# VHH binders against Uncharacterized protein C6orf62 (C6orf62): the designs that were tried, part 18

Target 1, 229 residues: Uncharacterized protein C6orf62 (C6orf62), of Homo sapiens (Human) (q9gzu0)
Amino acid sequence: MGDPNSRKKQALNRLRAQLRKKKESLADQFDFKMYIAFVFKEKKKKSALFEVSEVIPVMTNNYEENILKGVRDSSYSLESSLELLQKDVVQLHAPRYQSMRRDVIGCTQEMDFILWPRNDIEKIVCLLFSRWKESDEPFRPVQAKFEFHHGDYEKQFLHVLSRKDKTGIVVNNPNQSVFLFIDRQHLQTPKNKATIFKLCSICLYLPQEQLTHWAVGTIEDHLRPYMPE
Key: E = the ipSAE of ESMFold2; O = the ipSAE of OpenDDE; V2 = 0.75 times the mean of E and O plus 0.25 times the DockQ between their complexes.

## First folded at step 10 (VHH; framework vhh_nb_b201)

Design u1 (at its last look DockQ between E and O 0.01; V2 from the best seeds 0.00; counts 0 for: pae E 19.0 > 2, placed apart)
Fold by ESMFold2, look of step 10:
Structure u1 (fold): chain B 229 residues (1-229), chain A 122 residues (1-122)
Amino acid sequence: as target 1 above (229 residues)
Amino acid sequence: QVQLQESGGGLVQAGGSLRLSCAASGFTFSSYYMGWYRQAPGKEREFVAWITSGGSTYYADSVKGRFTISRDNAKNTVYLQMNSLKPEDTAVYYCARGGDTAMYTLTYFDYWGQGTQVTVSS
């Protein structure tokens, strides 16, 4: 008699083989939900929590032009982009997201969130959930952690400031699991001229084998730490 | 199997210099971030330096200007040059590989060496 876990593994392997014959990604077989939390340093301030309107999984790296445009003179970001193109990895793009504190009926909005200069953010946390596409099953948390601490991206922004101005850059956390697409803007005020870095979009790196590794709990369970009490 | 082997530790007088090496095997070394951490007795392990696969570096404030991390992808080795050593630099120094956060064990690193002792006498 066959082992139930072994039967599931064999079924998954057959699906993978069929997808390779059709040049399709395993990620195309899943639905995704993603949330973004900006965790503040101030203990009494609850996180700014956002829901991603559409998670776009890609393996063909159709964002290559955006990455290269933003990092042409930066060895840090370009190097990370080249590494991503060489791996069997799924990119999960979050081009638009909405605040969960706003009542929006069936629409999406571009997030206009300033990451620098500011001193009140501790880290960015992304929460990723998946299920088999067109399934009745609930979404389950993917067993992975996606965190990008403020100190890590601030140092990269400070490095970029010493170079010729570029409108877009891509930065990543040290383990290359979170990629931030940043627009560099210049503000002229009556008193001074300043540069800001605005978050345009987020991309998560996830090796394909992790798509089928789920943690316990519901979406609600995992969001609760970031919601108002 | 991933292996990280530190060497170059020892006893040195304050103001002196020491160079640590970490030989890596069992993975595509040139594709990974590498770093150094240290742990003094009774304290938490703390970040010292890391280097990207492309050679960009980042340092803890306590060692900036005194320590230099570098790598040689042809030899699968990462180095930590430590100058102007102080007694507070006394610790076990660990080499680490940057990794996937799927099974979080420490902040951003998934494999660690056995460590090498650095002792700085007054």
Scores: ipSAE 0.000, ipTM 0.102, lowest interface PAE 19.0, mean pLDDT 71
Fold by OpenDDE, look of step 10:
Structure u1 (fold): chain B 229 residues (1-229), chain A 122 residues (1-122)
Amino acid sequence: as target 1 above (229 residues)
Amino acid sequence: QVQLQESGGGLVQAGGSLRLSCAASGFTFSSYYMGWYRQAPGKEREFVAWITSGGSTYYADSVKGRFTISRDNAKNTVYLQMNSLKPEDTAVYYCARGGDTAMYTLTYFDYWGQGTQVTVSS
């Protein structure tokens, strides 16, 4: 009889196999919460913290065509896409988010966040929490790091600036765990060009095996560093 | 009530300089993006520059290297330093309030001043 960890792994693999037959993701067995923090370079400035309204898990293999479409549209590279498709990864989509400010009446509106041009952001941090569906247990932090540093996405933005025909821009962090869906807007007249990039949505990539890897602490504990005062 | 009042416009010769000011009131100035637009006669309003609450700046290509946007939060004022002015810069310049950075909402500029005339002669 294998060690308890081996047994758990086998059980999880069996479950995954069953779900695959049903074209379901292991992620479908979880409830998710996600928060997005825009961390500023100024250390005294609290982060801009947002709550995702709904986290949508998607198994990558079920959306192969969409991923490849993105490649065709030059939103991301074929190489990165193939690598992702080969991985047993779940996509956690955050289509919309809202400010965590609760002290302002009406502060429940979903919003886009301008990412460029600006130089005051150090990085984007996504905090992911989950629990088994129909569980009475609290949400637990998923033991994964989701960070996207300013330098990394700015470099990609600058590259996109040279390509006028692009719509539906997607950029990703170096380790391909955070994907930003960007809306490009032009603030120009015939004589004056200005381009801005707004964050419309985020997608996190998480290996399915990590869905059951939780860190310690509550949502509050993990949000505290980013909470507005 | 949100109010924006531009000043500093006038007549200047090509190659000259002007400094525009926009006095803001009726809102928490330090929490908002601020910007400048301009509109020449018969033309559409065009973007000139913006500045975040944190001081990050962005400029239209046509004014890069010549114009500088800045702000003084203590004075609730945003400035536009215009150097090396050209006849093409002739326009009514408008101060604008952007999104509330405290709310982290910046989708459009929602308030505008009455504008100040800048005329650059050849």
Scores: ipSAE 0.022, ipTM 0.365, lowest interface PAE 4.7, mean pLDDT 82
ESMFold2 (binder alone), look of step 10: mean pLDDT 84; pTM 0.849

Design u2 (at its last look DockQ between E and O 0.09; V2 from the best seeds 0.00; counts 0 for: pae E 14.6 > 2, placed apart)
Fold by ESMFold2, look of step 10:
Structure u2 (fold): chain B 229 residues (1-229), chain A 122 residues (1-122)
Amino acid sequence: as target 1 above (229 residues)
Amino acid sequence: QVQLQESGGGLVQAGGSLRLSCAASGFTFSSYYMGWYRQAPGKEREFVAWITSGGSTYYADSVKGRFTISRDNAKNTVYLQMNSLKPEDTAVYYCARDSYTAMETLTYFDYWGQGTQVTVSS
């Protein structure tokens, strides 16, 4: 007859060994679709809507540092940040995205999306949809809000300007669900010098347990507010 | 009602100059980036020049060094100074209100004018 604590220890060790052999996250069991909308301040102006070509879910060691950075910059609640650090968070990277608008013809120049200096954007909205892999079920909207209002990222850009930071920066919204990867560029001509902040990529942070908590509606239903006529 | 009205087009000899103007109304002009596009007969509309609300400028390679875009926020007007004109510059030129978007192959613009014809004779 074995010691009860020894049996529990062996059971725990077996479980840990199985988890190590199968290095999978919950997010690896899902397919994703993501859209990015830049909502403009002007009435009736159509949003600039983008489809993410591939959503890359990762469980990296750096998400805690990004959350803690938000607290250190005094931008966000410590209580909310502590709750996120207690959860197993997936990072959903959107490194490449394509415009869904096709009303500009004859232009072949590649252009990065400038977030500052401009003041015509109200907010950035990310729309995330998921389903179990290899399911023939339709994608459903994840029950979470991914919004980054202009005022929130502008104040962080102004802070960057005052500190002479490097050219690359990461900023996040107040609830730390949307992270923007920003390239700081200096545009110079013989007569002008300007600093701009360009959006390179977006990452969504989401507790993994929320991957199975879906809101009602279809992709079409949720995209309609941002779609052109 | 957003309105963009181009003017200043016409017939000019090769090597000559023209200055295009675009009068804007119905929106807060100083808040928006503005651009010029052109479309030659039988061709796709192409980017010419773009200016941010802060005054930074960008040009297509085919016009860089010859064309200058500028804006006057007090007059709600954007300009395109076109120097050293070539027959290849013959096109209808459109003023556009643009909200710069990052994209692989396509751009977004939300309003543009009726166009002004520029014809450069050999």
Scores: ipSAE 0.000, ipTM 0.133, lowest interface PAE 14.6, mean pLDDT 73
Fold by OpenDDE, look of step 10:
Structure u2 (fold): chain B 229 residues (1-229), chain A 122 residues (1-122)
Amino acid sequence: as target 1 above (229 residues)
Amino acid sequence: QVQLQESGGGLVQAGGSLRLSCAASGFTFSSYYMGWYRQAPGKEREFVAWITSGGSTYYADSVKGRFTISRDNAKNTVYLQMNSLKPEDTAVYYCARDSYTAMETLTYFDYWGQGTQVTVSS
């Protein structure tokens, strides 16, 4: 019999298979919390920290039928589809977030965050926490790094500026773990028009096997570096 | 102390050209976005152009194709080359340093020069 890790993996695979039959996903067995920190280049400036209102997990297997349908319809190749399905990635959608600042009236509401034009942001950091559903255990930090550096999304923004036809913009970090859904808005002056990009939502990509990979510490421990003093 | 000083303004005929300069001091120039704004009498200050620390540029629609923003980090200077000038371009032009905060709404720049007058005659 395999080592404990192998057994655990097999058990998870069995669970996944069972859930698949029920049209459920492994991710559905977890509760998630997510925080978004906008880390500034100025080190003395505390990060802008937001709490996600709701984390929505979406498994790629939830779209298996659609993907296979596309293959059947010759919209894309079976090979590419299988590759996608084999990635076994869970999408964690953060459609809404609110400021963690409680000291300012109005900051408790959902806020769109302007990402461009500005250069004061060093990176976006997403902190993901989870626990088994119906568990009395505290939320645990998921052992994954979700960072999106300013330079990386700025390049993509600049590229999109030349394209007038796209209203929904999605950009991703190089390792494709963080996806930013961007709203392009035009600021009009009487004579001039300027474009801004606002963050509307975030989606994290996490391999399914990492759903049970937790780091040590509490939510507070992990938020501390980003919290206002 | 952050200082921005514009120069190069003046009177020019329509269709003419001017080159504005902004000398910066008191901060790490190469780390900041720089921009140009303009304000005509009785009008609100409006965006003209900005340039990233890396040299990428963005322009207001009204000046696209006519104006060019550039920077020399070695000289701590940002420039605005203005070609094909129109009477509508008449304004005080201001150099600005980027200072955006997450809590501030729609103010991309917080440090400004004193401005330089540009007058385009018909």
Scores: ipSAE 0.143, ipTM 0.567, lowest interface PAE 2.7, mean pLDDT 82
ESMFold2 (binder alone), look of step 10: mean pLDDT 83; pTM 0.844

Design u3 (from t5 with Y50W S104L; at its last look DockQ between E and O 0.04; V2 from the best seeds 0.00; counts 0 for: pae E 14.3 > 2, unsure alone 64.1 < 65, placed apart)
Fold by ESMFold2, look of step 10:
Structure u3 (fold): chain B 229 residues (1-229), chain A 124 residues (1-124)
Amino acid sequence: as target 1 above (229 residues)
Amino acid sequence: QVQLQESGGGLVQAGGSLRLSCAASGFTFSSYYMGWYRQAPGKEREFVAWITSGGSTYYADSVKGRFTISRDNAKNTVYLQMNSLKPEDTAVYYCARDSYTYDLGETLTYFDYWGQGTQVTVSS
């Protein structure tokens, strides 16, 4: 009896306590669907829309290593990184995705996507959906915004260009919810040597509590602005 | 100014081979996906082959196993090697630059530049 919202919070906290006892995470109890849209500056041009083939939820050790690598590579401050490490955060990794265009010929292989040098992209938008793993309910949109504007990642790429590259590049958006894993490639042209940044994978960071906070609408409702014609 | 210039077309007997080239200028060639399309007389333009900046390739079913797309980033050139040619391969072949939308469809809103085309004629 009592407040229904308070009962939901108590039930969630009890589940979290049971999962810690079993050394499991809340994210392990969900199915995920994720879509990635590269939104172009020209508003009449439809987005390049991709469906993620496997969403991999990861907790703790990978987060800590990736965050520390970002600090080491001067992508973000140590204090901001320490604040993130203290949160109950899940990483949702999107290593492989496929185009949603029906005229793309039968390929499930990872597609190269060049983020720089180019200036026709406005932002990257990730659309995340979840449901309880053994539910018969449809996927529902997670109530969170995942955007990475071109200017924010270009600034970080330009910073990296002046330094010797090591293994890879990880950059994050200002609210630290979207992480891009970047491969730096050096190419020779007839007149000069050029550098490009290719997207290897994309990861979403969110508090675990958001996994049960859903917005209204269907997958189709939320994808429609980005669907190719 | 973006420029795409096809070459290598001509007349060839059925069963023969032909190599098309597309010289590109005015952009960072290695950063763009490139494609080949063709249009036979009285028909709609159709997809032939597509190559990503990383070298992954895709083909229409009608040419799979016979055609090979490749690129030379040092020469800013994309190629289409056409083997075992058939009379139904007769068409004007167009080189196109993709704007990273992975669009291979019939709508021209997804192309940002293409060439003038080169004629391929396959005789019995």
Scores: ipSAE 0.000, ipTM 0.131, lowest interface PAE 14.3, mean pLDDT 72
Fold by OpenDDE, look of step 10:
Structure u3 (fold): chain B 229 residues (1-229), chain A 124 residues (1-124)
Amino acid sequence: as target 1 above (229 residues)
Amino acid sequence: QVQLQESGGGLVQAGGSLRLSCAASGFTFSSYYMGWYRQAPGKEREFVAWITSGGSTYYADSVKGRFTISRDNAKNTVYLQMNSLKPEDTAVYYCARDSYTYDLGETLTYFDYWGQGTQVTVSS
């Protein structure tokens, strides 16, 4: 009769198959919450914590053209892109986010976040939570780690600096779980021009099978390390 | 206490060269980006160059190809080699530690510490 895990897997596979026929994704059966923490190198500094306004799940197959475009733009390798396309991966898009500091004027608005040339950020951490749709249960943390270290995206930024023609830069962490959509802007002085990179949106890549893998704890528990004491 | 002290400024003829130095103390030098700014009389301070902790460099367009920023972490010193100097380069040059402060809802500050500056004058 198979072990409980096997049965669960089979049930999920059946569900996936049914959803595929309906042109729906398994991810569509979940509600998501996402938080973005900018962790600073200085430990005394409080992390900049943002709440994503809306998480949009998209199957990778729907973004094949965009992925290939990224390859053409040398944002990532063809090999890595093919691997992503072959994986049953869910893209979780975070197009808008706002500061969790609602008590501060201006924090209620969507903010672009400057990532470069600043060096005070240690890493970007994304916290993903989900629940079944129409469930009365609380959101649970998805058991996946989404981190993007400063050194990793800085190297990519420096690489694209030499390419003046690129608009809409996408960078990814080494394990290809976090994708940053970057806007390149120029700071103009009367005589000098400097380039900055601003974060516009984030996309998380999650294997579909991990959609039902939850860790323990509440949203608050998981946000606590990034919140001011 | 964080301290930055510039040196190497002076008078030079157009087409000449100068090398500025900035001695840093009071912090882990190797962990920070360092940069140079300049301010001409009556003008706003403008960016010149920065160097990352790892040694990557970035320049203002106006100085690209002429200026070179470098660092010696063993000496806690950042340098600005200025070649092919022009009268337009005349300014007080400031060394800066690249530290961004971003608090929720606050304006981002790009640099937090500055030296006193060194005068560079390029004559025609």
Scores: ipSAE 0.015, ipTM 0.313, lowest interface PAE 7.9, mean pLDDT 80
ESMFold2 (binder alone), look of step 10: mean pLDDT 81; pTM 0.821

Design u4 (at its last look DockQ between E and O 0.01; V2 from the best seeds 0.00; counts 0 for: pae E 16.3 > 2, placed apart)
Fold by ESMFold2, look of step 10:
Structure u4 (fold): chain B 229 residues (1-229), chain A 123 residues (1-123)
Amino acid sequence: as target 1 above (229 residues)
Amino acid sequence: QVQLQESGGGLVQAGGSLRLSCAASGFTFSSYYMGWYRQAPGKEREFVAWITSGGSTYYADSVKGRFTISRDNAKNTVYLQMNSLKPEDTAVYYCARDSYTPGMETLTYFDYWGQGTQVTVSS
């Protein structure tokens, strides 16, 4: 019948061969779930938790170059293919997300979020889960955490304020794993004229290898620290 | 329970006009800022127009000068008058209650959205 590890290696090798023929990325072979949590500075205040409606993967051209290098080498093996997957970087776009609060009318509504001017948020945390496409397996947490602390994006917003002609910006956390797509808006309120920065979407950058390296636990286990009490 | 119900969508020829309405209930309408958003197939939902509780208005560049947002606090209704319609205006239009007002000491993360009304502009 065969060793389970050997069967897994054979299946992965067949998949890689098919992907080479189609010029497709490994990331396109996964289903994703992603959640966004706004963690508040006040320890007693509940995190605001959102479920991403659609996670859209995009590969960089590093994937193509790594595959081409592997093909040129006469010793391109399954282990070499796995190592090349570890070199690739994927972009996971979260253009739409919805609140997980029970008191909203529906669970499919998109929500805009204002990040500045405000000072009650400590950080934005993204939780990423994956599984092989068309699998009956449960989603498993990707072994990584994506965090963007308020102080880090506020510094970038303040620089944008000095540039009068920009309405949209992209900012990233220090380790460049979380990118925020921000819309700069000018609002006339009853009391003043204000500038705000709204979160439009989030993009995660991660090595493609992370898609198959899972931590233990379920989605529920990993969401619990951010769930409303 | 917050409820938003859009109406007034439909088919219209390019260059024509259409008026959308949004009936609101379940909250103190006159205290909230209200907006219109739209989403074309395969695209992100985008801001169209926004109106404060005091009646000040804001528009996306793509609709400025052609669309007019207004509100009737006595009827708990927000309107979007759309003139000089183009095929590019074809989308599902959503009425929304703004969950955040700049300058507030507390912020909420929840928008309330209607189900949307289809606007189709033929060439």
Scores: ipSAE 0.000, ipTM 0.093, lowest interface PAE 16.3, mean pLDDT 70
Fold by OpenDDE, look of step 10:
Structure u4 (fold): chain B 229 residues (1-229), chain A 123 residues (1-123)
Amino acid sequence: as target 1 above (229 residues)
Amino acid sequence: QVQLQESGGGLVQAGGSLRLSCAASGFTFSSYYMGWYRQAPGKEREFVAWITSGGSTYYADSVKGRFTISRDNAKNTVYLQMNSLKPEDTAVYYCARDSYTPGMETLTYFDYWGQGTQVTVSS
């Protein structure tokens, strides 16, 4: 008889296999909460914190066609897509997010966040929390780090500037854990046409085995560094 | 086959300097963005610096003013000059090539990595 951890792992693997047969995801057994923090380079400036309206879990393997379509549309790289398809990962989609500043009139509305051109952002941080469905337990922080540094997405923006035929683009951080869905817009200025990149939605990639890996602390504990004083 | 080989790491005292080199082969070096990342013990790999094919440079805030990334296309080599080193800079440093091919795709990432070189800064 294997050690308790091994047994748990085996049980989870069996569950995964069963769910796969049913075209369900292990992730479907969880409720998720997600927060997005835009961390500014200026330390005195508090982060812009957003709450995701709904987190939609999707198993990558179940959406192979959609991923490949993205490749065909030049939204995803083939190599990246193949690598992701080979991994047993869960996609956590955040299609909409709203400001946590509910005390300010007008901040409760969903809005796209401008990422470029601007240089005041250090990084984007996503905080993911989950619990078992139908559980009365509080949400727990998922033990994973989701960060996207300014330099990493800016270089990709610069690459796609020449691709004028595309309005929607996707960029990812180097470790392929955070995907940003970007809307490119051209604005007419008195001097010239300016290009801006707006964040429309986010998708996190989490290895399926990490769905049950929780860190300690409450949502509030983990949001505290990003909350306004 | 794309190959990246880092060198120049070692032990240095705080305030000291090191110069890392990354020798690249197996691709048209001058056409690609190159970068440096580092991974400290118990931490995730983090961005340090990258340089475009045109020579534009970008740095993590933690290394700005202290580190300089450069490239020699004739030698297929990217460099990281590290000055005013701090104990917090202790990590394995990795050279990386950007996966982007001009005109091909919109989604890009660093997909080729070296084996890394250890940098240790003592207090």
Scores: ipSAE 0.013, ipTM 0.314, lowest interface PAE 8.4, mean pLDDT 80
ESMFold2 (binder alone), look of step 10: mean pLDDT 82; pTM 0.828

Design u5 (at its last look DockQ between E and O 0.36; V2 from the best seeds 0.00; counts 0 for: pae E 12.3 > 2, grease 26 > 24.2, SAP .678 > .668)
Fold by ESMFold2, look of step 10:
Structure u5 (fold): chain B 229 residues (1-229), chain A 122 residues (1-122)
Amino acid sequence: as target 1 above (229 residues)
Amino acid sequence: QVQLQESGGGLVQAGGSLRLSCAASGFTFSSYYMGWYRQAPGKEREFVAWITSGGSTYYADSVKGRFTISRDNAKNTVYLQMNSLKPEDTAVYYCARDSYTAFETLTYFDYWGQGTQVTVSS
């Protein structure tokens, strides 16, 4: 066993077996950091970047009824949902997040972010970092892509608009790694009446085996494309 | 300076058809969502149809199946094909540009055309 990758793979397999023996999730062994970037179409406009206050990991098995509810409501396809139910998937919930804009004196506020109707966003990018719990090592980026392009979620919102009986809405990106929990609101002013969709929370779906696959670089390196110049 | 100019309105009998056009200038038309709204005398302005920059459409229930919104990004023009017209469709029809490009504060639609009258007789 001179191959370092083989030794690490065998160590990970032993850990997974031990966790199954204790009926524990692999995700419970990690600390997480997550950032949410709303990337604008205009080159000069800096991304709206948010830091998630607390990442809450949950095994997908505990939320199977929520997935099936989404299918019953036609929020996402049955085939995609069945595939997720059959995987060892970790759900990483981001119920609260704060703006990283520190140029206002005295506060940083949580924001409800309106996703529709608007035409200036290109995509939503979630950046996920992890480390072994109680370790001294720095957070490292999880080797996975979490992107949800505007066209993909807008199409689903337009479908929801044709169904007036929905109040809670869940939509997902094509590779089923990013789930958006959406609040449907009616804005009424003296001059207009409109439906808006506000982002309430984000959930990342990550196969459990990806928790120990890290990309190169620091948090700073990976946030840099979304930071102001 | 943003300009929106509607045309194609007129008088038509019930069951007839009209096609409205909205010529746009002074902004990057292909990147904006566009809409049609209407206002009958003594009533509130109401939503009719909306089209995204990518061509996806949304309609008010009262016109769904009868009206079709479309756009031609090469001509900077939005269209509203109105079929099976009813007397209750009588209104001034307005073309509008979506003003929701930043949602940190509430804004109204900030650019409207002058309107074109559509009158449907029984």
Scores: ipSAE 0.000, ipTM 0.233, lowest interface PAE 12.3, mean pLDDT 74
Fold by OpenDDE, look of step 10:
Structure u5 (fold): chain B 229 residues (1-229), chain A 122 residues (1-122)
Amino acid sequence: as target 1 above (229 residues)
Amino acid sequence: QVQLQESGGGLVQAGGSLRLSCAASGFTFSSYYMGWYRQAPGKEREFVAWITSGGSTYYADSVKGRFTISRDNAKNTVYLQMNSLKPEDTAVYYCARDSYTAFETLTYFDYWGQGTQVTVSS
């Protein structure tokens, strides 16, 4: 008889196997909340905090085309992409997000966030919370770090600037835990054309085994560093 | 206080060249993106070029291949080399520093110099 942790792991594996037979994911057994913080280089500047409207869990292979697109755009290597696709991970999609600035009129709307060519962002931080479905328990922070530093996605943006045929791109952080779906837009003036990259959606990659790995604290505790005053 | 001062403007014939300079002070120059804008009479200010702290450059389509933006961090100066100038390039050219705003979508720069006049004659 294995230790309690081993037993728990085995139980989860059995559950996963059962769910696979039903074409369901372990992630489907959870409710998720996600927040996105844009942390600025200027430390005195408060972060821009957004709440994700809905977190959609999907299997890794559901967005294969987007992953391959990233490869085509040289965001990551084919080898890395294949490795990613082979991993037993869940994709947590954040298709839309809303500003948490409730005190300001107009900030309550869903918006795309411009990431480039602006230089004031240090990093993007995603905070993920979950609970078992139909549970009366509060949401708990998932014990995973989701960060995407400015330097990392800027390099990728610069690389795809020469690729004029693409309107949407996918970039990822080095550890392939955060994927940014980017819309490239051309701003046309009568004399000039400029390119901007807007964040349309985010996808987090989480190993399925980590779905039950929670940190301590409440949502509020974890949001506090990023909350606007 | 952030200060930007442009210089190097003047009158030049079509096909000629000018080199603009922008002297910056009041901030850590090497940490900021710098850019150039221009505004012709009766027209809106338009983007010309910008350069990252690391030296990567981006240009408006209208000036690609003709203009080159560069920077010297030791001198706290950003430059705009303008070659193959056209009458359409006539404008007041402004040096700009990147802004740190949370929600502004289209305004990436909030500090500008007073500008320098560039006139390209036919």
Scores: ipSAE 0.018, ipTM 0.356, lowest interface PAE 6.0, mean pLDDT 81
ESMFold2 (binder alone), look of step 10: mean pLDDT 84; pTM 0.849

